# Ledger of designs, part 92: VH-VL binders against Large ribosomal subunit protein uL10m (mRpL10)

Target 1, 224 residues: Large ribosomal subunit protein uL10m (mRpL10), of Drosophila melanogaster (Fruit fly) (q9vpl3)
Amino acid sequence: RGKINIQRPKAPHYERARVVAVTQPKYPELPKAKSCFKTRAERTQQQQENPYNEIIAREVRNWLDHSRLVAFFHLSSITADDIFRVRVQLHKQNLHLKSYGSKIIEQAVKNTRYEAIVPLFHSNHCIVFSPDPEKTAALLRIVRRVPQMVLLGGIVEETMLSRNQLVAYAQMPGLHAVQAQLVQTLSQAPGHLIQQLQAHQNSFVQVLDVHAKNQMNEETPKST
Short names: E, the ipSAE of ESMFold2; O, the ipSAE of OpenDDE; V2, 0.75 times the mean of E and O plus 0.25 times the DockQ between their complexes.

## First folded at step 5 (VH-VL)

Design y79 (framework fv_anetumab)
Fold by ESMFold2-Fast, scan of step 5:
Structure y79 (fold): chain C 224 residues (1-224), chain A 119 residues (1-119), chain B 111 residues (1-111)
Amino acid sequence: as target 1 above (224 residues)
Amino acid sequence: QVELVQSGAEVKKPGESLKISCKGSGYSFTDYWIGWVRQAPGKGLEWMGIIYPGDSDTRYSPSFQGQVTISADKSISTAYLQWSSLKASDTAMYYCARSWYEYTELDYWGQGTLVTVSS
Amino acid sequence: DIALTQPASVSGSPGQSITISCTGTSSDVGGYNYVSWYQQHPGKAPKLMIYDVSNRPSGVSNRFSGSKSGNTASLTISGLQAEDEADYYCSSYDSSSTPYVFGGGTKLTVL
């Protein structure tokens, strides 16, 4: 496939354009209400952008305060069709995918215990909220199919968790399952569990003894 | 453990109706999709459709849209595949299988229901 | 509906490695990382061996591995054993028509 030899595109005849601009008839100025100036309504809307941001920031705070599970993701380029499919699957599990600007997130978490999350939102991001922390495993299974969403960390039961901690939480069975596993373990190998508990107790006592020996005021903890 | 148990083999004549079942146990039935897969004698696997029992959201393969009805009863953790009028070409093994996402892997499979349609 | 393209048969000896290909288009295998592989022994239901191109379910031997390059996904079985003799099916999401599509299947014979 050949290509013709091209030189720089011929510049428009600027002299002609200049002559046309100078000789164009000058129309009388339109009344301000009919001019190309922004209307009063448009100016009012722009001036209300700060109040609007605070309203959305309050929405974010409400989501944070009323969700027992919050997960933070980095979001790479994704099609509208693909993100819609993800939203549908998440919604079936009572998981709500939201996107907010970084300045809005900063306003929402300013002066709260969650202020530490602000650096996570300097790039493209999204957040998943749910009232049900048991859905963490469901969330991670769904997101596994979306390489454009990378887990950064989250909040579970008002506690901030790193990515690794959140993954570990997702693998943790619920209270009933934990009790069932404990009963099963006791029935199959009771000696091992008892030995493990005793070892932990002895280790804790040893740590306390070492600390006591190295204490500056050795007499203070013994008596007053 | 996760288990899908399907109804027994069926022998039918052309024009008869049929409804086969797939019962899930060992997991939250309403949190997973149930898909149906057909395998004609000596042939490969064909995806028929899938249902989310929690809200009965159902998707069909174009080849099976209007040919069969997929439904579920979440109160008894059972999904169904139904024909209003069977044809000889419906003779096949029918499998149900669980999926976490509507169009991804089928992780646990039922044992299959053999449907034979002959005059 | 056209199935994803697999070789009809593949053979190998115990201890060898074999690879089964699964070729589609940019609307299925090439466009998405939703490729799965199923093993089916005669008279039995299929068993999931690989999902999302290269992930193994719990209980599947690490002798089974999956990969994808362009429009072709591959299942590789190392250290072939007699019990591996079965039919193998690939599958993928399809954005153009049938939302889920299977390959035609490959019969693996262990000599």
Scores: ipSAE 0.030, ipTM 0.523, lowest interface PAE 6.9, mean pLDDT 77

Design y80 (framework fv_anetumab; at its last look DockQ between E and O 0.28; V2 from the best seeds 0.00; counts 0 for: pae O 5.2 > 2)
Fold by ESMFold2-Fast, scan of step 5:
Order: sequence, then C-alpha cells, then structure tokens
Structure y80 (fold): chain C 224 residues (1-224), chain A 119 residues (1-119), chain B 111 residues (1-111)
Amino acid sequence: as target 1 above (224 residues)
Amino acid sequence: QVELVQSGAEVKKPGESLKISCKGSGYSFTDYWIGWVRQAPGKGLEWMGIIYPGDSDTRYSPSFQGQVTISADKSISTAYLQWSSLKASDTAMYYCARDFYEWGSLDYWGQGTLVTVSS
Amino acid sequence: DIALTQPASVSGSPGQSITISCTGTSSDVGGYNYVSWYQQHPGKAPKLMIYDVSNRPSGVSNRFSGSKSGNTASLTISGLQAEDEADYYCSSYDSSSTPYVFGGGTKLTVL
C-alpha cells in the first residue's frame, strides 16, 4: 500500500512489511478515514447524506471507467473475517471487492450506459472490479469457495454479459477470444439482458434464501 | 504441460548452508502459491510454508518458522527453500507443490529433493 | 500444529470398496469445506486425488470419492484395484494455527 513498498515489489515480504510498517504511522488517518467513510456509505440506504453519496458515487464511476472487468454478485450473510479472507485472495489476483449502497450505485450509473444495472442492486450485493479481464477465470475459481457470493453477471470491455456469458468468457484463452465473445454479445438488447440478470438474481437468490431459511428454521425452529 | 522441476539431491554436514530450488513451467507462475512439504524417512507429510511469487507474501508453519527461509524469483519462475545452518534432523525428502488458493489444493507436485545431513 | 487423525492402515480385496477416515476439530475439518486427499506410491511424489471435500481433478478415476460429516472427512475407493495400494493423506485448512494440516497417513493394502 505505501509508495515505497510499491516501488520495491521484488523485495521479500518480511522486508516489504517492515517498510510498510515504517511508512504507515505517518498517515494513520487515511486508512481509518477511508474505512469509516465506507462504513457510513453502507448505512446510507437508511439515511441520505449527499456529500458522502456524491463522493462514493464518484469512486464507483472511477472504478467502472478504469475497470475492464466488473462482476456483480448477490451477497448473503457472511462474517467480517470470512469476507476479509475473500478480499485478500481476490486482491492477489488484482481483483477488488467493493460493497456500496443501492442508492449510491444508482447515483453512480445514472445517465450512463450502465444505468440499466440498477435493478440488480435492490438486494444485498457486492461488486468485483479489475483492470485485467484475463482474471475472470481466477475470479470464478475464488468465488466457487464462497457460497454466500452468487454471480449475477458482469461487464467485460464495457459490454454487458449474463452469468452464462461471463462463465463462457472465463473459459476463453486470451484477448482474441474476448473479441469473438464481445461480437456475439453486441447483438443482444441491453434491456432483455438486464431482465434475464434480474430474473436470475430474484428467482435463484429468493429460492436459495427461502431454502436456507427453511433449513435453518427446521434445524432450530424456535422463535418468540 | 504444467510441471514443477526441483534441484538434485544434496549431501551435507551439520552447520552447512543449503538452498534448493523448484522451477515452474507451463502456467502463470505469479498466479499460484508454491508450498513446501517435508517428508522425513518413513514418516508422513509435513507442511512447511507457502509463498505467493507475485508479491512474495510468505506463510510458515509454526514448526518451521525461523528454521528455513522460503523465497521466489518470478523472473525465472523459481521458488527456493533455504537453511542457514543444517541439522541432522533436516534429513528428509522435500517437495514443492503449487496451490491456486492459500490452502487446501496442492494440485501439481515436484519430483522431490532428497537432503541428507550426516554428522 | 496438530495432525488430523487417520487409521494407520486399511486393507481390502480387488473389486471391494474401502473407506479411509480423517478426523479433526471444528477449527479445521468441521469448520470448512477445504479437505483434500493425496495418494503416494513408494518413492513417488504425492498426487492430488480429491479437493474441497468431494471434487476430483481431471484424470482422477471416478472410483475415488470424498465426503464429510461433522468433524470427519472420508475418502472412499470403490472397485479396488492393485494399483490403488499406496499411502493416503488427508489435509485441511486450519483456522487455529496453520493454513495446512496433514493427517498422519493411511497405508492401503490390496489383498
């Protein structure tokens, strides 16, 4: 994370950790300020705070503009420790897991070509960003171990892909294959694609949530 | 096509230093962890540690932390296991193996490096 | 830290089915679905047979299957063949100390 650590990526982790430790105390407020800011944004759906919404919406737009791979997930209940472990695994593959409130997502994509994705975020969600679309296979391999994350679809090279199209893209060996996939996808109507993604999210996730709740209720059917 | 090739057998005396290697080929070396596993003569497998060559993040088993150093040179797709001072108890077969995850799936293994330390 | 518990040996006849157990705690086998099984023939490197409790890598026979119940994972080999005679090791993620913990190993004898 420190500039000096970035400048010396070849150094052993022990040495790099020492360098990071020395530099981090200089700016303790930056990591904490960012952490608190994101926590507030996650609670924004219950209260509107325009300054935070605009700043984070701009962050989301920046991620969308600079990422050649964006994947959308439904996120079921998961512990902070488990999601942190997932985030670390993703980060090693240059995949960046982000969570934003639905209103922030709506504000971020309003008046953009991605405005149609808003319905995907009416329930619990998270997004994975990467500048490297070749990492789609790595992404799917990592999230295979995270049943709480259900793939809804994504954007590759600014083209909307359904879950099945993104899985197919992950199986392609390189950039030339990506061009072929994008040509195939360009003929699809964005509205129809979004309806399919939303239906998959609502039907599949609702069935899983109802099933999970029924299983939990049957195992421990006790409540006031 | 994926292959891990380890350096040849070593015969050393106690107190000597040693560095053995594991060269990966046929895959993206920086996208996988490389783990080291020890097997003493007639004994089972012991996990020693792992390294992620892309950023050199290294994790050690408590039993081996401070006893060995794991490193990697991503420019030549090679991982290393090294001792500053060998002991007779270090006599064992040493395997390298790759893992896409930090834990649980050592999917391709090197052929092993036999290290013999005699007093 | 602490090795997973496996029987020291199991035996079976050709064509039979055998099961090898791997018992841990709620911090390893019981808490996670990150159990792998390895086959090792004498003088050879181990080979991954099962990962994530029940998944087979490409090239591994359908005769090998994995399962888990509570703190115990199991490797089942059906239609036992002479070439199955080997040492079998389980491994799991361990949240309490190390990312990996291996079982003590099980010698499978055919015949």
Scores: ipSAE 0.568, ipTM 0.791, lowest interface PAE 1.7, mean pLDDT 79
Fold by OpenDDE, look of step 6:
Structure y80 (fold): chain C 224 residues (1-224), chain A 119 residues (1-119), chain B 111 residues (1-111)
Amino acid sequence: as target 1 above (224 residues)
Amino acid sequence: QVELVQSGAEVKKPGESLKISCKGSGYSFTDYWIGWVRQAPGKGLEWMGIIYPGDSDTRYSPSFQGQVTISADKSISTAYLQWSSLKASDTAMYYCARDFYEWGSLDYWGQGTLVTVSS
Amino acid sequence: DIALTQPASVSGSPGQSITISCTGTSSDVGGYNYVSWYQQHPGKAPKLMIYDVSNRPSGVSNRFSGSKSGNTASLTISGLQAEDEADYYCSSYDSSSTPYVFGGGTKLTVL
């Protein structure tokens, strides 16, 4: 009686194999989280037939118009799971990661001030939107940990910035910090001015006193 | 200046409940994760869990899942770590810390809360 | 418990450079640039010394540097000083089991 190799069970007879194939419980494919980045091929195919392209294009426009921070990224061999993780991290910082087809982007920005961004979307890409430009530093911190996301550039306060300019922007102190520094500097300025004015006055008084003393000494005739 | 202030040392008996606190100041409490780290006497650091006070998203280490509860009250910028029933093995120093990234960079730490569980 | 592997102890003389290693797997140290290093003096809370493999927080001495090769991260302390005597812990993001994992710690003695 041949030792039943439990590790490599003999392929069942073709009839049994058919029955097993038919009786295998079809586990509903867990709905692929709609949030998974579609492959470029899938996105391109959907763009050709979808009457919803206009709707999506409007969505993109809305995001662009209401965002004070927009960052463009190239995606290199990133998994859906990785994207999800990054999305969650970004979301906690009020950063919204979106991915759109190139045709949709083109349609969305056609005849708009954003038309110049179209060349950035020839490859797999994603966009991060935020209403808060102060989140630029947070964005860069998060994406630095994701080598699959390559920063291409962005828009901050309606200004197009290169990658390097975005990095520089993120390194700047926040508006509030700068304002605080200005207030501090301005608050110190009057004190310094007063000190300088007083110093000059005091010096002038001293010179006058010396002069007066010298004049008094010259007027005392040596009574021989 | 960013500061995390923890509640004072606790001496408890096995079976008792305990809730310790960590109050954050000097930053936006809702914008950063707060993590809890255990350190048994003479032992290394152990990650327990982390909470985002902004939406109360909470994640636990598998070793601590179901053993403790992490919570936060954003109105008073305070995070909590609690036990329903303490064990002698829970004797340790407990640290809260701010994670300035989403995962793994704890830049500001509380002073620690010593919890002693003895019969 | 899946912990990152650190040497139990390292020693050096004042002025020397020492290196502490932290070895993980492709699911943690090798897979991500989320490696941090913490310094802990006796009876004190840990202090972040390095984040993202090689970045220093504000206020941390430039004597501390971090690097990574493969599944091993390294903390280098140059110009060793008496004040550097402490326990050092590495940490990393871990995708396989726990979101966060610490090393076992390394005791640094300044001789």
Scores: ipSAE 0.024, ipTM 0.562, lowest interface PAE 5.2, mean pLDDT 83
Fold by ESMFold2, look of step 6:
Structure y80 (fold): chain C 224 residues (1-224), chain A 119 residues (1-119), chain B 111 residues (1-111)
Amino acid sequence: as target 1 above (224 residues)
Amino acid sequence: QVELVQSGAEVKKPGESLKISCKGSGYSFTDYWIGWVRQAPGKGLEWMGIIYPGDSDTRYSPSFQGQVTISADKSISTAYLQWSSLKASDTAMYYCARDFYEWGSLDYWGQGTLVTVSS
Amino acid sequence: DIALTQPASVSGSPGQSITISCTGTSSDVGGYNYVSWYQQHPGKAPKLMIYDVSNRPSGVSNRFSGSKSGNTASLTISGLQAEDEADYYCSSYDSSSTPYVFGGGTKLTVL
C-alpha cells in the first residue's frame, strides 16, 4: 500500500484543481447520468466559463464612453515585434491600441447607439482609443507606415465617420475650431453613418484595402 | 513656421565640458523626436542619437553610446547635446533635426553648431 | 555605424536627368521603405528632399523623384539645373544596428 500522503498535493496540483473548479468540466463524470441534470450544470458552467468576458466588456464600454476619438482598423498579419513598435509609437501620442473579440464588442455595445459596429469585428481587427481627437492626424501619419493596419472608419466626439470623413477631419487647417464645427455638422446625420457601416461590410473592407494600397504611394500634408 | 535654432559656435580645449542647445518653435515640441547629427570637417553625416522630449525616451548610435549625453527641457522647448570631456576628434559641425518617426525622416534641421577642440 | 554605399560623385549637363544610387542590405534599404534623401549645399544644413523612398515634402520640386529596387534606392533629378549642384545623402532605418544609417554622400556637379 502506497497511498500514504497523496492528500499533500504540490502547488501545481492545487492550482489545477482550482482551475477545474472555475472552468467547465467537458465530460460528465457519470456515463449514463441524466442528460438534463449534467446539461444544466454544463450550461451554468459554460455561461460562467469565461467570467473575465464581462470584465473585459466593461473595459471596452469605459474606453468607448471616455474616448473622444475611436478608430477601427482591419489588421493583416503582422509580427509581434512590429505591432509592439506601433503600439509604443501610438502610446507616445496618447493613442491606445487594443484588440477585442467580436463577442466582447457585441456585449459592450449592446443597447447603445454603437451596436451597428459589431459587423466590423468579424475579421481580424484592432481599435485605437484616445481622449484627444486632435491626435487624429498623428494617428493617420503613424499608420501610413503600417500597411497591415487598414483604416475602416471611426468615431469622433460621439459621431461616426467613414474612412474618408476621418481622413478629411484630420487634414483640416484650424484643427480645434474646425473640429467643433465638423462634429456639430456630422452629429446631424448619425443614422446615415450607421447604415453605411452596415450596408457594405465586406465590400467596404475590400475597397479600403485597395485604397490603402494606393494611399501608400500618395503624399499627405504634414500637420506641423 | 517650424524652426530649430542652435546655440553659437564653440572653441574649447581637450578635457573641457560643453553643452550645446537646440530650441524648437512653431510646432508641438513634445510630439517630435529631436536627433543629433555630426559632420566632421569635409566629411559626411553621422547620426549620434535621438530623444523624444515628451517622455525623455533617448536612443544612441552605438558609436556614441557613453560618449555624449542627449537631454531635453520641454518647458523651454530645448534639446541639448553635452560632453563631459571633449577630445580633439570631437571637432565637427553638430546639427539637430526633427523626426516625427523614430526612424529617420529628419524634416527640419537647425543651422548647425561648429565645435572646435584644439590645444 | 555601417554606412550605405553611394557613388562619390556624379555629373550631368543642364537639362539632363541624373540618378544617384544608394545601396544597402536586406536589413535596411532592402527590408524597409524608410529611405530618405537629403540635399546639402556648401556651408548649409541638409534639406530633406525625399522620404519613405518616393515621397516629396511640400516645397520640393517634382523634378526630384525616388525609387527602390531590391537593396538599392535611387534619387532621380530631371531637368538638371545649376542650383542642384550639392552633396546628396541617403539614409535608411537599419534593423541590425541603429534606427538611422547614412550613406557616404554623393557630390553632384552640374557641367
Scores: ipSAE 0.358, ipTM 0.700, lowest interface PAE 3.8, mean pLDDT 78
ESMFold2 (binder alone), look of step 6: mean pLDDT 92; pTM 0.941

Design y81 (framework fv_anetumab)
Fold by ESMFold2-Fast, scan of step 5:
Parts: structure tokens; C-alpha cells; sequence
Structure y81 (fold): chain C 224 residues (1-224), chain A 119 residues (1-119), chain B 111 residues (1-111)
């Protein structure tokens, strides 16, 4: 049996109840006739303009202000059990999966440097927040096994990064200061300097691609 | 570098208790799941359960829920599989294995612990 | 016990290619791309050969490849060698009642 230590009640009651439900030895049959899954974003979109939207928009701003890592995903159809399993695994790495309506996101970022993210939320979506930018590699490893979550881009140290830039950032583990300097340089380097950084990152990625392709060619031959 | 070392073979009688161990080294023990896999003589692999040592979150296969207890001691990077009362049908090889996630592949395996339960 | 169906045995000659199937349902193999394959020699622990349907860990020969069509995943071993003689197990995520399930295993004989 799973050991429950009541003297260590560190998880919020809500999250603890959800984790306990997932770890139950007997899983009840899921009735397909009833939709037990609706993203928070879908529910909030049904509320339209109201005071509740302002409260949630403040929550989103708080997450943005206190997170050094923010990643944006397109979310395809996924079962409640699957998304919950992903959420639990992310939470263990201090990665917090949230979903909000596009109108609420727009309200949250309308007067901020992050207003450009609004178009990312025109379809089904979710966001992962973390106070620790070193967890970018862990995030990408986890979501690689979740084909329903497609990385669109992110924000690291208040700097907007494309999908490719975020992937490149993740390839430099254990060197937080170096990663922070790269992010700063990306945000401060328009034009030719950005091209230079992209070339350097592409060279590093190409080295990894060559090694991966050499392994594929030796083990599983594939043609372009 | 990464290594999982399991405790030695055990010979027990029905009704006895047993606790076997799996010690991880060469990686951050609290950042990976440790799963337990059973293999009865001449039979296939059976997933028993998995634990995340960082917070002791444990999940069991329905076939093994209530039959065994999985635990971990992160201070010594060791996971455990325990029986309160052994049965002859528990005779098997028991493997521990590391996973990045509770639902995917096991990338490193222990050498196995043979448990024999007979009168 | 066993949720995924594999043939009990498969045989081939050195240099040939063989394929081992692994059949499940829409709640495991058919519904997700989390299929793995393990190789086990007698008396030894299993070794991960394929993960996420078709990806190879470092150190695994490119002679091993994986694929999936509908509810059936396949492991293909090309250029068959005597050392490939072993038991092969597939595994998958299972959304119905258990998060992880193994196939029954296939004994590969190299003739």
C-alpha cells in the first residue's frame, strides 16, 4: 500500500486530493457520455466579460511577474487522466501547468511588454510557469512524451524566446549564469547580433543533429 | 556512471516478511522515478509499481496493490520493496529500474534480486 | 497479467530481418506514442532498445527499429546476429487502469 504521512501535509488540499485520486488502486470506468474534462480556459471563455475575469487576470499577471520561466503550448485533445498525469510530473519539477481563456490573457498582458503573446492563445492552449529557468530542460523532456502539447515559445528572464531559442537555451544545463547572459544578449541584440547568436546556436544544434543522424544511420537507416 | 545496485538473493518461508533494496548512484536520486518489475520463473515481465523518491509519491499496478509496499529513503538513495507475509507465488526475480516518468521507459536497471519462497 | 499481445516465438537466420508485433487497444498502444521495447538475455536484466515507438537510446545498434500502425507496434531487427537471440518485450502507457503495461514477450531464435 501507498504510505500516507499525515505529519507531512505539505501539499494543498486540492492538489493532494487529485494526486490521491490518480494513485487509487482501483480506477473507475470513465463514462464517455459525460465530459469530465474542460480546460479552465474553455470554462472562463463561457463567462464573457465580468468581475471574475479581473481576478483571474490578476492571477495571470502574478504568475508572469514571479516566474522566470514561462512556456506556451498548443494543447490538442487529451483525456483528463493524461493531462493530470502530466500536471503531476511537471509539479514535481516545480513546473506549474495552467490554462486561461484568451480574453483573460489579453486583459492580463494588455499594458505590458508581453502583449505580443495574445495571438498564441487563439486556439486550445496551456501555459507552464516556474520560478526556476534551469528547469527548461526538464520541461522539454517531459513534454516530448506528450504529443498533445506542442511548444510555441516562451519567456525566460522576462525575455520572449521562440520555440527554437527556448530549445537552444535548454541545451546548456548547469550553467545558469551563462544561460542568463545569453538571454540578456538576445533581448539586447537586434539585427546582426541576433543573427550571430542564432548561427552559434544553430552550429551547436547541428552538432547534436549530426551525432543523432550518425546514430540513426548506423542503427536505423533513414533517408530524407 | 548511473548504477542501480540491488540487495542479495533471499530464501524465505511462506508467512515471513521481507524487504529488498535498490540503491541508486551516479545521478540525482530524487529527480527520477524508481519502478519495480517482477518476473516469475519462465514468465514475462510484470510492472508492480513506481515511486518518486523526492516526495514518496507511489503508484501501484492493480495486480500488486495491497500485496507489497514500495518506499524510499532519499537520505541514502535507496528504494525498497516489502512484503508483510510472503506466499509461494511470490517466488520470482525482482528488478528495480529508473524512469524519467511514471508512464514511460526504464533506462537503467538493477541486476535483480531473486526471492525464493518455499517450505 | 499481460495486456499486450506478442507472438510467443520468432525465428530467423543470420543476416535476415525479422519483425516482432505488439498488439494492444486504443487505451494503450493505439492511443499513445509511448511504446518501448526491451531485450533480455537469459539470467540478465532487461535492456531498453527502443522508446517512444521508434527512438533508440545511445549505444543501441541501428539494426533495431520501431514503428506503429493503429493498435499494433512493431520491432524490426535487420542484419540478424547470433547475439540478438533473446526475449523481447514491448511496453506501453495504459490509460484504462494501470499507467504501464508489458507484453507477454517473444523468444527470438537465430537458426
Amino acid sequence: as target 1 above (224 residues)
Amino acid sequence: QVELVQSGAEVKKPGESLKISCKGSGYSFTDYWIGWVRQAPGKGLEWMGIIYPGDSDTRYSPSFQGQVTISADKSISTAYLQWSSLKASDTAMYYCARSHYDWTEFDYWGQGTLVTVSS
Amino acid sequence: DIALTQPASVSGSPGQSITISCTGTSSDVGGYNYVSWYQQHPGKAPKLMIYDVSNRPSGVSNRFSGSKSGNTASLTISGLQAEDEADYYCSSYDSSSTPYVFGGGTKLTVL
Scores: ipSAE 0.042, ipTM 0.535, lowest interface PAE 5.3, mean pLDDT 78

Design y82 (framework fv_anetumab)
Fold by ESMFold2-Fast, scan of step 5:
Structure y82 (fold): chain C 224 residues (1-224), chain A 120 residues (1-120), chain B 111 residues (1-111)
Amino acid sequence: as target 1 above (224 residues)
Amino acid sequence: QVELVQSGAEVKKPGESLKISCKGSGYSFTDYWIGWVRQAPGKGLEWMGIIYPGDSDTRYSPSFQGQVTISADKSISTAYLQWSSLKASDTAMYYCARPYYDWSEGMDVWGQGTLVTVSS
Amino acid sequence: DIALTQPASVSGSPGQSITISCTGTSSDVGGYNYVSWYQQHPGKAPKLMIYDVSNRPSGVSNRFSGSKSGNTASLTISGLQAEDEADYYCSSYDSSSTPYVFGGGTKLTVL
């Protein structure tokens, strides 16, 4: 049992427990004066604010800060057993598969250079983190066996890369100078790169649309 | 049940164009790479290139970059290897093959080969 | 086109073991565990015998084994049989140019 987990950041148990205690007082005070000045919509919006989202967002930022390789995927329907097997294979190569909600991702990357990735996460998604960018080739090898995971792009050495650029990076020799030069050359103009990442997402949406139309043609009248 | 079936033998003259095919069956065609391998008469295997039909991502060996075009039509599960202008040196057996996991790994499934003869 | 280095020929008698070497550089064989071995009989397409240095596909005899040390990968065939007589090719991932490179091939003769 090894329970040291520096590369798998979690909100500290102490901080999480403390936040829970603050958000759930035994005797909640709701002064009449304050309740009279808040609309129902404002009251509902305030009640929907969950401080746990900020704690998890900090966890995501910590993963981004400590990972030199980050890869983004669309995730189709997959069994718990299959995803577990993928996680085991990835873990052997120091690759860590994580899934977070879209609001948490947005909160984590807001006001950072990675804010542009937010549109990639409004569908089913997962992220693979690693402190070792040399594991990119191993990542692509493992994921090619998992048709439910579709690579969208990634971040290498804090630089955004499209799917094709990430594949090209995987093919680079282990000489750090050559790898650094490629990353700089491919990614000094992030505007163009972001459009490529969004195009890959649009391709995935197009595939889903074609699949849905094919299912309609087959007639699935089980719900009548 | 997984198989790759290639088009028949071709006899061409120098300067003619040619397009040979490789049809995949028994698996999800768009989820696997398809590579092309050349073998000149009495010579060894030469890697030409590979394509991922799902997004048409194509990689070429430096020796064949600009000399051939690799493409795929996912609607009919068929990959293609094409020459705009054949040379006598293009005479060879051409194989298509599907990798075990990724293009970096072994080619698990092979087509039967297409013999291309270029002579005048 | 720089191919991986294999001996042109190797020979053995039935029941013996033989080893075929495949030498590259740190950008291919030495840098990655993505070495494969193929068997080709005359007039036939190649057959995958080993992948990922030492893994054997379903249906391949356990007499075939693979290993790697530094920049050299090896295919070992134990208990040689007449049907093992064929050409053998190694291949590897290549980070310096193309994602894939073949060795020059080795003709195995069973005497």
Scores: ipSAE 0.000, ipTM 0.416, lowest interface PAE 14.3, mean pLDDT 75

Design y83 (framework fv_anetumab)
Fold by ESMFold2-Fast, scan of step 5:
Structure y83 (fold): chain C 224 residues (1-224), chain A 120 residues (1-120), chain B 111 residues (1-111)
Amino acid sequence: as target 1 above (224 residues)
Amino acid sequence: QVELVQSGAEVKKPGESLKISCKGSGYSFTDYWIGWVRQAPGKGLEWMGIIYPGDSDTRYSPSFQGQVTISADKSISTAYLQWSSLKASDTAMYYCARTYYDFWEGLDYWGQGTLVTVSS
Amino acid sequence: DIALTQPASVSGSPGQSITISCTGTSSDVGGYNYVSWYQQHPGKAPKLMIYDVSNRPSGVSNRFSGSKSGNTASLTISGLQAEDEADYYCSSYDSSSTPYVFGGGTKLTVL
């Protein structure tokens, strides 16, 4: 059969949506009125703390503490299929693409040595983690093919690097000692480095503003 | 130095099976994709498919899906292209080539080619 | 499956500059910066000359340059030499059904 019907991209989301619609949810949604009353009362009682957000914040801290390579990206509009392809290719190189809300990032890094990264996450973003700093070259090779991901900077061996410093690190093959010397030589005061990373981010955001205004000619559709 | 070495020329009859090989050396074999490219006599290059040896993730051109099988054995740094039943139209030079990304960054190193002749 | 369009042949004299075009659509050449160029001498495997539209691999002469405008990518060879006589193929990512596509090839004759 069938291969005559093979097309890429096919409409797999249509078939999946139909299967999901037929399948009874494990946890069905409450009726609107009932959901609103219950959610309001529950949120009032739990508003001062959200156990789920703290669990995710702890996950973020764990990734930061156990990764010797952390790279920060601005993420412009990208399809789910495209980002999934990027995530798969990164995973093959032991690079782990993660996306977290800005508030969760702030909660995760508050009162830690990583608090300085918070300003990088005020816009749409993603983070790549790896236990292996030698994979920086692999990371940059992969993201070169993804114009929607714009490198802002990163942390290598607990040292914060600007975009240009991270690129220089990636271009340096060879002994760990040689790479460590480069990291040490390129290091800057945290305040100056953060300002440089923000300036770079703002430059790219400004370039994307023309696109953003065209894409957001009207606000997000709402059922009214 | 990076090198891809392919198996020798083959002469087959229609209906016969065939498996040709491409051995990589001088690099981390499991960190790169291996693509297969066909070139019929006097004609241009045609992409067949690609494999990531680290996890055997394989992607085919629609023209070759179901017609050929691509596989790899990472323990001996070798990729394979296989036919269950050859046709006269399979007569061509077959190249393997390395790429880093599946979109690709260009096929940066190529094997010397395997000439497959299928005649009745 | 329509291959990318290249002229069947181009010719030039030693020291001259020549340009080979590669024309596609917005779903391949026009939509992405994933254009590569290959050189193939008779009886030999292709060699990567340009990747990602304009980037040269190590060991490729700076006489070879790549560019793109709209749906057309171009390979330019300056200071043409006898050894440049070969077939040249472009390739691109293709978002429609076939994820990758080659051009039909261009035979370059030098003298």
Scores: ipSAE 0.054, ipTM 0.549, lowest interface PAE 5.1, mean pLDDT 77

